# VHH binders against Phenylalanine--tRNA ligase, chloroplastic/mitochondrial, part 7

Target 1, 376 residues: Phenylalanine--tRNA ligase, chloroplastic/mitochondrial, of Arabidopsis thaliana (Mouse-ear cress) (q94k73)
Amino acid sequence: AVDIGGVAIARNDVVREDDPTNNVPDSIFSKLGMQLHRRDKHPIGILKNAIYDYFDSNYSNKFEKFEDLSPIVTTKQNFDDVLVPADHVSRSLNDTYYVDSQTVLRCHTSAHQAELLRKGHSRFLVTGDVYRRDSIDSTHYPVFHQMEGFCVFSPEDWNGSGKDSTLYAAEDLKKCLEGLARHLFGSVEMRWVDTYFPFTNPSFELEIYFKEDWLEVLGCGVTEQVILKQSGLENNVAWAFGLGLERLAMVLFDIPDIRFFWSSDERFTSQFGKGELGVKFKPYSKYPPCYKDISFWISDLFTENNFCEVVRGIAGDLVEEVKLIDQFTNKKKGLTSHCYRIVFRSMERSLTDEEVNDLQSKVRDEVQKKLNVELR

## First folded at step 18 (VHH)

Design t04 (from p02 with G56D)
Fold by OpenDDE, last read:
Structure t04 (fold): chain B 376 residues (1-376), chain A 120 residues (1-120)
Amino acid sequence: as target 1 above (376 residues)
Amino acid sequence: QVQLVESGGALVQPGGSLRLSCAASGFTFSDYAMRWYRQAPGKEREWVAVISYSGDRTSYEDSVKGRFTISRDDARNTVYLQMNSLKPEDTAVYYCAARYIYGWETEDHWGQGTQVTVSS
C-alpha cells in the first residue's frame, strides 16, 4: 500500500484483474506514491518549488497549494467537469488508465478544479503525477507531472477597470505567466499563441525563445463560464493554466530522456540539490542502442498504445523508443502489416545481446497473446 | 497512422484568393483541434489559425484576421483555410496540424505542407 495525502492505496484498489475495464498494470501502480514533485533534490521538485516561490513572492501566499491529492479520480472529475466531449478518444481504454468504469488515474491535474472550487477554494496550485497511456520515446512516459493554477475573480475586481470580465482575467493571466516564465528562464523573448482547450475560452499558449528555438511553456485560458456556474460561481470569472513539469525540466536541466526522472542511479540523483534550478545534467555514460524489428499483421485488438504497453510491460525502462517504420495493406486479404523498431537502451548499463534477444522474444510472445497479432 | 495531406497551394496575384484543404486520415478527426501554420522563406514556422472540435470556435493570427477563414468538414475529414486579399507577405509553405488534447497536454500531427506564392 502507498500513502498519498494520508490515504492508503492498496494494490487491489488500483489493479483489478477481474474487472475488464481495468487496464492498470503493476508497473504503473508501482509509480503511485513516489511523489517526485515533493522531493526537494529532484529536478521535478526543484522546479515545483521554484514555481511556488514565484507565486508566494508575487501574490503574498494567496495561492493555496495542493500537492498530495489522490490521483484516483472519477470520470466525471477527469472528463466531464473539464468539458471533454463524451465520445472523445481521450476517454478510451486506449488512452486512459481505468481502475473501473467510473474511476481512472487522473490524466491531468485539471481533474481537481471543480472539486476545489466547490469546496470554496478560489486561488490554488495543484501539482501531481498524472497518468496516460502513450507511445515510447525520449519525451513520453506513462507517468509524468503537471501543475495547475487557478484564480477566481469577483465583479469587484474588474468593475473599476474599464474592462470586461474576460479581458480582465486574460490580462491578469498573461501578466502572471509572463512573470513566471521570466522567473524560471530569465529574460527571454515571449509570445502568445491562440489555441484551443475545451475548458477555457479564450485559450492561449505561452512560448519562449530559448536555446535558439521557440518552446511552448504552458497552456492557459479563461475558464469556461459553465464550469464556474456548476461550482456556484456564476458571477465570477477565472483563469487557469497548466504546465508539464517534465517538459520544462528537460529543458531547464538539459535532461535528454524522460526516463531519467525515474532513475535512482546516484550518478543522476547526486547532480541536483535543493533550490538549484537550472543545473545542467552531465551525462555520465552513453550506452549503445540495440535495434530490434518486429513485424506483424494487426488485429482488432491492436493499437499502438496497446503495443507500447506490451513492450513496456516486458522491457520497462530498457526501451528507449518504439517506432513504426513500415506498413502495408494487402487489399485482397484486407490485412494490414506493421513493422516496428524497438530501440533497447539502458541509461545505466550496457545491454547484452542475450538480454535483448530474450526481451524481444518475450515481446513477440506477449504481443501475440495479448493483442492476437500474427507475427511475420 | 495519422496522415494529413495539404492541397490547394498555388501562385496568385496580390489581392487574390485561395482555398487550402487538408485531408486527414488514420484518426478520429472530430476529436482533434485543427490548426494551420505557415513558414516563409528564412523565417520560422508561425501559427495562423485554429478551429475547435465542433468548429464553433476559431482564432487567427493578427496579420490574417479578417482575411483568412478556417473551417472544417468532419464528414470529409477535411479542414480548410480560405485566404482572401492575399499579400506578398503571405507567401509561405502552409501546414495543417491536428492537435490531440488531453487536459493541458497536447500533441500535434503535421502535414507535409503546400506552397502558396503571392506575387505580381
Scores: ipSAE 0.925, ipTM 0.969, lowest interface PAE 0.5, mean pLDDT 96
Fold by OpenDDE, fold request of step 20:
Structure t04 (fold): chain B 376 residues (1-376), chain A 120 residues (1-120)
Amino acid sequence: as target 1 above (376 residues)
Amino acid sequence: QVQLVESGGALVQPGGSLRLSCAASGFTFSDYAMRWYRQAPGKEREWVAVISYSGDRTSYEDSVKGRFTISRDDARNTVYLQMNSLKPEDTAVYYCAARYIYGWETEDHWGQGTQVTVSS
């Protein structure tokens, strides 16, 4: 069992083999409770603390901080309360980890907005691990960390400003986040881009110019009024933002692979200290990659995410990348073939040919068993 | 496999009009926000327009407001960019992007682009 915020979570609370709607593997359960964002000497924790410092200094400690909320939430919290359409693909078993038909591992920290508002919280930061079924590469991991910011305003706040409530909230939001960007990155060029989120209107992204390119650092916007109304705040306006901590940390600390965040190797962990924002990761020995190709006729059970789950379940963090390299359709047979290249590379040690061959063999067996594909 | 194919780019005179199309396949089109970008020679790619899932929300870059209109036809899995009152400054490769949104996280799929040239 793992302890999160004083609540014990057992394996059978999350991994339910007897429930056909459950799709949480043991590999994902093992990540629960690690709480990298609460480690002061970890890049994710260092970044979180730096953001906290900004809000504490500029807003006189007015923002409440939640960093140990349970990642197990209802589908209502995760989807309905943030205005995700009922039939949206993100609700599928392909994209989301389901504990049961009504409960999921949170895929975003926004899952906590409505509940916190109903409980009477008006200014808060939520930080936590989130879970998504996804591809395998240097920037995608099924577990990562987000921070949610939320700020509610009352009519008394904007009535004397000469601005309508939406404009007032939007301007406050932009000022806040521009300050945050400067706090984290220093003096950088910034620009705002209009975008779309279901739960904000208007919606924005903040971009900074870094390393000769524009980098999207966060999404934000004025919260949809229907969300506030549902929380008893119909006369209020609010803004919200969300940022991915790994994405920012990779840039700030110059970490080339998202897998490093989960490494316990002293060569990695010893490079960082409490409050040391701006330290650049120093690469140590790169071990050679091993490439293995696998080809099969796809089935009705096949998706790329399902395939990645099989590979990750067997090889864990020994896999650097899974990439589709070839596909063709036999029109006569009505079958489609995919060829994937699996890149085996450990960040900690050299892999032997025997070890890689064994892993590949297991992948070949498991993909047939679980996804009913036909190997070529 | 996700595919986006832009079309409609051409050489036009200043003040002219073009309609760009982006045909999507390999995913549930209605579950994606659609965006247009453009990249002029020697310049960085810039955002032009965005449209929501249902099409009820649109937004535009300031330089194209009042001249460009983004729209979508979900039955045809196509997003459009109607460009009126074209200027030489609008010369660029125009790209269509489909955005997958899950909370604050996003993933973009890109087309190959279509060339628009505005010249006298």
Scores: ipSAE 0.923, ipTM 0.968, lowest interface PAE 0.5, mean pLDDT 96
Fold by ESMFold2, look of step 18:
Structure t04 (fold): chain B 376 residues (1-376), chain A 120 residues (1-120)
Amino acid sequence: as target 1 above (376 residues)
Amino acid sequence: QVQLVESGGALVQPGGSLRLSCAASGFTFSDYAMRWYRQAPGKEREWVAVISYSGDRTSYEDSVKGRFTISRDDARNTVYLQMNSLKPEDTAVYYCAARYIYGWETEDHWGQGTQVTVSS
């Protein structure tokens, strides 16, 4: 059981083996209480606190901070309230962790926008762990941390400006976020790119030139008016932004693999003891990888996410990457074969050939059982 | 599995027009925002245009506003870029991208590109 927001959450609240729509494994449940963003001497927590410092300094501490909201939300909160179309692929069991048919592990912090607006909050930051079923490589992990900001304006804010409300909000947003980027990255070249999100119009991305490449820092925009109207704020305008904390922390701290954030190895954790930005992670050892290939005839129920979930369930953080390396169609039988390369690598020690062979054997067995594939 | 194939690139005189097409397969086309990018020789890839899921929202990079139009035909799983009043500085390889949106997170799938050359 874990305590989030003053609510005890037991395993049976999340892992519901009696519900056919539940796809949350124990390995994902184990992450709910870890809340890396609430650890002041962890890169994720350090980054969160640096962002808080920016808003406290530049907005007279007027942004209310929410960092302990429950990750268990309704499908209405996670999708409908943020204007995701009813038939959109992101709602699938393939992409989203479902507790039951109407309850998910949030995939973004925007799941809390309507609730917070309804409760009368108008300027806030939300930070939390977010969940999605995904591929396996050095930058993808099924749990990561997101921060979101939201700011509501009233007619008094823009009426004397000579701008319509949307333009006022967009300009305020861009000034705010350029300041944030300078706070985190220093003096860097910045550019704005127009984009699309269902819940903002207009929508933007902020990019910075950093380490000889353009880095996407965040997504943002002017909140869709229907969202405000649904919360009783039809005479208002608002802006919102969101960013992934791991992506930025990997750049700011020179952390090369997302799995490090979840390490309890003191050779990692001790490097962040001052609780400050400006620390560059010093790798202590890079243990050798072991490569194993698996090939099978796929079924109609096969997806890469389902395969990656099987591999994660068996190998945990011992798997670094799962990559499709070949496809073949047998015309005579009308069947398609996939070949995947699995990279096993511990962040803490060398793996023996025997350990890797055991992991691979378990993967081969479980893939056949769960995904109804025929091994080649 | 995801496949994006651009076509329609050509050599065109300044002031001319081209229509680029990008045929998509391997995903539900209507669930994705579609984007065009371009990369001139010796320069970084830059964003050109974006179109929403339904096609009702579009945006353009400043240098192409009023000259380029992005559109989509969901029945044919195809996104288009109509390019009018072409200039030598529009010379580039043009890339199609399909954007998966999951909250604030996005993931792009890229085509192989089609060459547009505006000369003489």
Scores: ipSAE 0.818, ipTM 0.937, lowest interface PAE 0.7, mean pLDDT 91

Design t04 (from p02 with G56D)
Fold by OpenDDE, look of step 19:
Structure t04 (fold): chain B 376 residues (1-376), chain A 120 residues (1-120)
Amino acid sequence: as target 1 above (376 residues)
Amino acid sequence: QVQLVESGGALVQPGGSLRLSCAASGFTFSDYAMRWYRQAPGKEREWVAVISYSGDRTSYEDSVKGRFTISRDDARNTVYLQMNSLKPEDTAVYYCAARYIYGWETEDHWGQGTQVTVSS
């Protein structure tokens, strides 16, 4: 069992082998409770604390902070309350970890907005681990960390300003986030891009020019009024933002692979200290990769995410990348073949050929067993 | 495999009109927000327009407001960019992007682009 916010979560609470909707592997469960964002000497914790400092300094500690909320939430909290369409692909078993048909591991910190609003919280930051079924590469990991900010305004706040409520909220939001960007990155060129989120209108992305490239820092927007209405705040306006901590940390700390965040190697962990924002990661020995290809006729059970789950389940963090390199359709047979390249590379040691071969063999066996693919 | 194929780019005179198309395949089109970007020679890629899942929400870069219109046809898995009153400054490679949205997390799929040249 793991403890989160004083609540014990047992394995059987999350991994339910008797529920056909459950798709949470033990490897994911093992990540629960690690709470990297609450570690002061960890890059994620360092970044979180830096963001907290910004809000504390600029908003006189008016933002409440939640960092130990349970990642187990209802589908209503995770999807409906944030206006994700009922038939949206993100709701699929392919994209989301389901505990059961009505309960998931949160895929975003926005899952907590409605509840916190209903409880009377009007300004808050939510930070926590979120979960998504995804591909395998240097920037994708099934568990990562997100921070969400939320700020509610009342009519007395924008009355007299000469601005409508939406404009008032949007301007406050942009000012806040531009300040945050400067706090984290220093004096940087910034630009705003209009975008779309189902739960905000209007929606924006903040981009900064950093290291000779434009970097998307976060998404944000004015909260849809229907969300506020559902929380009893129909006369209010609010803004919200969300940012991925790993993505920012990778840039700020020059961490080249998202897997490092989960490393217990002292060569990595010793490089960071409390409050040391912007310390650059010093690479240690880069070990050689081993490439293995696997080809198979796909089945009805096959998805790339399903395949990645199989690979990750077997090889864990020894896999750097899984990439589709070839696709062929036999029209006569009505079958499609995929060829994937699996890149085996440890961050801690050199892998032996024997070890890689064994892992590959297990992947070959397991993919047939679990996904009913036919190896070529 | 996700594919986006832009078409419609051409050489046009200032003040002319052009309609770009982006044909999508390999994913559920209606579950994606669609965007247009452009990149002029020697400049960075810039956002031009966005359209929501249902098409009920659109937004445009200031320089193209009133001149460009983004629309989508889900039955044809196609997004369009109607460009009117074209200016030399609109010369660029135009890119279509399909955005997967998972909460605050987003992923973009890009086309190869189509060349638009506005010149006398």
Scores: ipSAE 0.912, ipTM 0.964, lowest interface PAE 0.5, mean pLDDT 95
Fold by OpenDDE, fold request of step 20:
Structure t04 (fold): chain B 376 residues (1-376), chain A 120 residues (1-120)
Amino acid sequence: as target 1 above (376 residues)
Amino acid sequence: QVQLVESGGALVQPGGSLRLSCAASGFTFSDYAMRWYRQAPGKEREWVAVISYSGDRTSYEDSVKGRFTISRDDARNTVYLQMNSLKPEDTAVYYCAARYIYGWETEDHWGQGTQVTVSS
């Protein structure tokens, strides 16, 4: 059992093999309770603390901080409360880890907005691990960390400003986040791009020019009024933002692979200290990759995410990348073939050919068993 | 496989009009926000317009406001960009992008682009 926020979570609470709506593997459960964001000497914790410092300094400690909320939430919290359409693809078993038909591992920290608002919180930061079924590469991991910011305003705040409530909130939001960007990255060129989120209107992305490229830092916007209304705040306006900590940390700390965040290797962990924002990761031994191709006729059970789950289940963090390299359709048979390249590479040691062959063999067996594909 | 194919790009005179189309396949079109981008020679790719899932929300870059209109037809899995009062400065390769949104996280799928040239 793991303890999160004083609540004990047992394996059987999350991994339910007898429930067809459950798709949480043991590998994911093992990540619960790690709480990297609460480790002061970890890059994610260092970054989180730096963001906290910004808000504490610029907003006189007015933002409440939540960092130990349970990642197990209802589908209502995770989807409905943030205005995700009922039939949206993100709700599928392909994209989301379900504990049961009504409960999921949170996909984003915004899952906690409505609850906190209903409890009477008006300014807060939520930080935590989030879970998504995704591809395998250097920038994608099924578990990562997000921070949510939320700020509610009252009529007395924007009255007399000459601005309507939405403009008032939007300007405050942009000012806040531009300051945050400068706090983290220094003096950088910034630009705002209009975008779309279901739960904000208007919606924005902040981009910064960093290392001779534009980097998307975060998404944000003025919270949809219906969300506030549902929380008894119909006369208020609010802004919200969300950022991925790994994405920013990779840039700030020059970490080349997202898997490093989960490493317990002293060569990695010893490089970081409390409050040391921006320390650059020093690469140590780079071990050679091993490439293995796998081809199969796809089935009705096949999705790339399902395939990645199979690969992760077998090889864990020994897999660097899974990439589709070829596909063709036999029109006569009505079948489609996919060829994937699996890149085996450990960050900690050299892999033997025998080890890789064994892993590949297991992948070949498991993909047939779990996804009913036909190997070619 | 996700595929986006832009069409409608052409050479037009200043003040002219074009309608770009982007045909999507390989995904549930209605679950994606659609965006148009453009890239002029020697310049960075820039955002032009965005449209929501239902089409009820649109936004535009300032230089194209009042001249360009983004729309979508979910029955045809197509997003459009109506461009009126075209200027030489609008010359660029125009790209269609489908955006998957999962909370604050986003993923974009891109087309290959279509060339728009505005010249006298």
Scores: ipSAE 0.924, ipTM 0.969, lowest interface PAE 0.5, mean pLDDT 96
Fold by OpenDDE, look of step 18:
Structure t04 (fold): chain B 376 residues (1-376), chain A 120 residues (1-120)
Amino acid sequence: as target 1 above (376 residues)
Amino acid sequence: QVQLVESGGALVQPGGSLRLSCAASGFTFSDYAMRWYRQAPGKEREWVAVISYSGDRTSYEDSVKGRFTISRDDARNTVYLQMNSLKPEDTAVYYCAARYIYGWETEDHWGQGTQVTVSS
């Protein structure tokens, strides 16, 4: 059992083998309670603290901070309350970890917006681990960390401004986030791009020019009025933003692989200290990769995410990348074949051929068992 | 496999019109926001337009407002960019992008682009 915010979470609370909707593997459960964002000497914690400092300094400690809310939330909180369409692909078992048909591991910190608003919170930062079924590469991990910012305004705030409520909120939002970007990255060129989120209107992305390229820092927007209305704030306006901490940390700390964030290797962890934002990661010996290909006829149960789940379940963090390298369809048979290259590479040690062969063998067996594919 | 194929790019005179198309396959088209980008020679890629899932929301870069219109046909899995009153500065490779949105997290799938040249 793990303790989060004073709530004990047992394995059987999350991994339910008797529930056909449950798709949470033990590998994911093992990440619950790690709370990397609450570690002062960890890059994610360092970054979180830096953001806290910005808000404390510029907004006189007016933003409440939540960093130990349970990652187990209802589908209503995770999807409906943030206006995700009922039939949207993100709701699928392919993309989201379900505890049961009505409960999921949160895929974003915005899952907590409605509850916090109903409880009377008007300015807050929510930081926490979020979960998504995804591919395997240097920038994708099924568990990562996100920070949500939310700010509610009342008519008294914008009535004297000469601006309508939406414009008022949008301008305040942009000012706030431009300041945050400067706080984190220094003096950088910035640009705003209009975009779309279902729970904000208008919606924006902030980009900064960093290391000779434009980097998307975060998404944000003015909260849809229907969300506020549902929370009893129909006369208010609000803005919200969300940022991925790993994404920013990789850039700020020059961390080349998202797996490093989960490393307990002292060669990695010793490089960072409390409050040391912007320290650059120094690479240590890179161990050689081992490449293994696997080919199979795909089945109705096959998806790339399902396949990645199988691979990750067997090999854990010893897998660097899973990539589709070939596909063909036999028109006569009506079957499609996929060939994937699995890159085995440890962050901590050299893998032996025997070890890799064993892992590959297990993957081959498990993919047939779980996904009903036919190996070629 | 996700695929986006742009078409409709051509050489046109200033003041002319073009309609770009982007045909999508390999994913549930209606679950994606669609965007157009463009990149001129020696310049950075720039955002041009965005359209929501249902098509009820659109937005445009300032330089194309009033001239360009983004639309989508979900029955045909196609997004369009109607370009009117074209200017030489509109010369670029135009890219279609499908955006997967998962909370605040986003992922873009890109086409190969289509060349638009505006010249006298």
Scores: ipSAE 0.911, ipTM 0.964, lowest interface PAE 0.5, mean pLDDT 95

Design t04 (from p02 with G56D)
Fold by ESMFold2, fold request of step 20:
Order: sequence, then structure tokens, then C-alpha cells
Structure t04 (fold): chain B 376 residues (1-376), chain A 120 residues (1-120)
Amino acid sequence: as target 1 above (376 residues)
Amino acid sequence: QVQLVESGGALVQPGGSLRLSCAASGFTFSDYAMRWYRQAPGKEREWVAVISYSGDRTSYEDSVKGRFTISRDDARNTVYLQMNSLKPEDTAVYYCAARYIYGWETEDHWGQGTQVTVSS
């Protein structure tokens, strides 16, 4: 059992391997309660605290900070309240971890917007672990951490400004986030790119020029008015932003693989003992990879996410990447074959051939059993 | 198995018009926001336009606003870029992208691009 948001959560509250309405494996349940963002001497926690410092220093009215809200939310909170269409693919068991048909592990911190607005909060930051079923590589992990900011304005705020409410909020948002980017990255070139999120209109991305490329830092926008109306705030305007803490931390600390954030190895954790930005991670391992290919005719049960869940369940963080390297469709017979390359690499030691062969054999067996594929 | 195929790139006189198409397959087209990007010779790829799931929201980079129109036809799984009043600086390879949105996270899938050249 773990204690999250003042609620004790037992394994059988989250994992039900015999229940088709549940797709949460033990490997994901084991991440509940780890809350890397609440560790002051961890890169994720250090980054969170640096962002808190920016808001504390630059806003006379404090932003309220929520970092211990439960990641177990309703489908209404996770999807409907943030205007995800009812038939959208993100609602599928393939993309989202379901506890049951009405309950999920949140995919974003915006799942808490309506709750916090209903409770009367108008300026807040939400930080927490978020969950998605995903591929495996050095920058994708099924659990990571987001921070979201939200700010409500009243007519008194924009009256007399010469701007309509939406323009006022958008300009305030951009000023806020440019300041945040300077706080985190220093003096960098910045640009705004228009985008689309269901829950903001207009929607933007902030990009910075860093290490000879444009890097997306965050998504943001003016909160969709229907969200405010649902919370009794018809006469208000608001902005919201969201950012992935791992992506930023990897850039700021020179961390080359997202798996490091979950490491208990002192060679990693000791480097962040000062609890402050400015540390550059010094790699302590350059262990060799082992490449193994697996080919099979796919079934109706097969998806890449299902395959990656099998690989994670067997190899854990010993797998660095799972990549589709070939596919072939026999149109006459309606058969499709996929070939995946699995890169095994420990962050902590060299793997023996015997270890890798054993892992690969278990993957071959389990993918047949769980996904009903035919090995080639 | 997402596939995006751009077409309609051509040589066009300054002031002319051109319509690009991007045919999509391998995913539920209506679940994706669609975007156009372009890359001029010697320059980095830049965003041009975006259209929402339903098509009710569009936005454009400032230099093309008022001249370019993005649209989508979900029955044909196709996104379009109508380009009017073309200028030599619009010369680029144009790419379409399908954007998956999952909370604040996004992931883009890219086509191969189609060449647009605006020259006398």
C-alpha cells in the first residue's frame, strides 16, 4: 500500500490482472508513491523547486502549490473536463492506464483543474506523476512528471488595458513564460508557435534555441471558456501551461536517458546532493548495448504499446529501446509481419550474453502467450 | 503505421496560387490535429499552419496569415493548404504533420514533403 494525497492505496485498488477493464501492471503500480518531484535532492525535485522560486519571486500574489494530489482520477476528470472528444483514441486501453471503466491513472495534471477551480483556487501550480502507455527509448517512459500552472483573471484585471480578455490573458501568459524560460535557461532566443489543445484557445508552444536546435519547452494557452463556465466563472478568463519535467531536466542537467531518473544508484543520486540547478550529470557508465531482433506475424491483439508492456514486464530498465525496423504486409493473405530491434543496456553494469539471451527468450515466449503472435 | 503523403507542389509565378494536399492513412484522421511546416534551402524547418480535430480552429504563422488557408476533409483523410499571393520567399519543401495530443504531450508524424518554388 502507498499513501498518496492522504489516501492509502493498496495494490488491489489499482492492479487487477484478471479484469479486462484494468490494464495497470505491477511495474506501473510500483511507481505510485515514488513522487520524484517531492525529492529536494533529485533533478525532478530540484527543477520543481526552481520553478516555484520563479513564481514566488515574480508574483506578489502567491501561486498555491499542489504536489500531492492522487494520480487516480475519473475519466470525467481526465478527459471530459478538459474537452477530449468522447470517441478520441487517447481514451483507448491502448493509450491510457485504466483502473476500471471510469477510473484511470491521470495522463496530465489538467485532470485536477475543475476540482481546484470548484474549491475556489484561482492561481495555482500542480505538480505530479502522470501516466501513459508508450514506446521504449531514451526519452519515453510510461511514468513521468508534469507541472501545470493556472491563473484566473477578473474583468477588473483587463478593463482599461485596451485589450479584450483573451488578448490580455495571452499576453500575460507569454510574459510569464518567457520570464520562466530565462530563469531556467538564461538568455536564450525564444519563439512562439501556435498549436492546438482541446482545453485552451488560443494555444501556444514556447520554443527556445538551445544546443543548435529549437527545443519545445512547454505547451500553454488561454483556458477554453466552457471550462470556466462549468466552474461558475463565466465572467473570467484564465491561462494555463503545462510542461514535462523530465524533458527539461534532461536538457538542464545533461541526463542522457530518462531511465536515470528512476535510479537508486548512488553514482547518480549523489551528484544532486546540493539540491540546486547548475549541476551537469557526469556519466559513470558507458556499458555496451546488446541488440536482439524479433519477428512475428501480428494478431488482432497486437499493438506496439502492448508489445512494449511485455518487454518492460520482463526486462524492466534493462531495455533501452524497442524499435520497429521492418514491416511487411502480404495483401493477398491479409498477413502483416513486424520486426523489432530490442536494445538491451544496463545503466549500471555490462550484461552478459547469457542474461540477454534469457531476456530475449522470455520476451519471445510472453509475446506469443499474451499477444497471440506467430514468431518467424 | 502512420503514413502522410504530400502532393501538389509545383513551380508557380509570384502572385500565383497553389493548393497542397496531404493524404493520411494508418490512423483515425479525425483524432489528430494537422499541421503544415516548410523548410527553405539553408534554413531550419518552420511551422506554417495548424488545424484542430474538427477543423473549427485554425492558426497561421504571421508571414502567411491572410494568404494561406488550411482545411481538412475527414471523409477523404486529407488536409489541404491553399496558398494565395505566393512570394519568392515562400519557396520551400512543405511538410504535413499529424499531431497526436495526449494531455500536454504531443507527438508529430511527418510526411516526405512536396517542393514549392515561386519564381519567374
Scores: ipSAE 0.825, ipTM 0.937, lowest interface PAE 0.7, mean pLDDT 92
Fold by ESMFold2, last read:
Structure t04 (fold): chain B 376 residues (1-376), chain A 120 residues (1-120)
Amino acid sequence: as target 1 above (376 residues)
Amino acid sequence: QVQLVESGGALVQPGGSLRLSCAASGFTFSDYAMRWYRQAPGKEREWVAVISYSGDRTSYEDSVKGRFTISRDDARNTVYLQMNSLKPEDTAVYYCAARYIYGWETEDHWGQGTQVTVSS
């Protein structure tokens, strides 16, 4: 059992191997409670604390901080309360970890907005682990960390300003987030790009020019009015922003592979002992990769995410990448074949040919068993 | 497999008009926000326009606002960019992008681009 927010969470609360509505494997359950964002000498925790410092200094501690809310939420919290369309592909078992038909591992921290607004909070930051079924490469991992900020305004805030409430909130938001970006990245060229999120209108992204490229720092916008009305805040306006902590930490600390965040290797962890931004990760070794290809005729059960989950379940962090390298459709027989290249590479040691062959053999067996594919 | 194919790029005189199309396949078109970007020679790709899932929300980069119109036809799985009052500064390869949105996280899928040249 793990304790999150004063709630004990047992394995059978999350993993239900004989339930077809459950797709949470033990490898994902093992991540619950690790809470990298709550570790002061971990890049994710250091970044969270730096963001907290910005809000403490510039908003006189008025933003309440929530970093220990349970990742187990309802589909209503995760999707409906934030205006995800009822038939949207993100609701699929392919994209989301379901505990049961109405309960998921949260995909974003916005799952807690209605809960916090109902409890009377109006200015807050939420930080936590979020969960997604995804591909395998150096920048994708099924568990990562997100921070979200939320700020409610009342009519007395914008009355006399000469601005409508939406404009007032949008301008306040942009000022706040330009300050945050400056706090984290220093003096950099910034630009605002209009975008779309279902739960904000208008919606924006902040980009900075950093390390010879435009980097998306965060998404944000003015909260959709229907969300506020559902929480009894009909006469208010609010803004919200969200950012992925791993993506920013990879840039700020020069960390080249998202798997490093989960490393207990002292050669990684010792580099962040100051608990402060400004550290650039020094790679201590680059171990050789081993490439193994697997080809099969796909089934109705097959998706790339299902395949990646099989590979991840067998090889864990010994897999650096799973890449589709060829596909072929036999239209006369209605069969499609995929060929995947699996890149095995440990961050901590060289792998032997025997170890890699054993892993590949298990992948071949398990993909046939679980995904009903026919090996070529 | 997500696929996006732009078409309609051409050589046009200043003040002229063009309509770009982007045909989409391999995903549920109505579940994606659609975007146009452009890349002038020697410059980085820049955002031009965005359209929401339903098409009820659109937005434009300041330099094209009032001249360009993004639209979508979900029955044909196609997004359009109507470009009016074209200027030499609009010369670029125009790219269509389909954006998967999942909370605050996004993933873009890109087309191959279509060349627009505005010159006398």
Scores: ipSAE 0.817, ipTM 0.936, lowest interface PAE 0.8, mean pLDDT 92

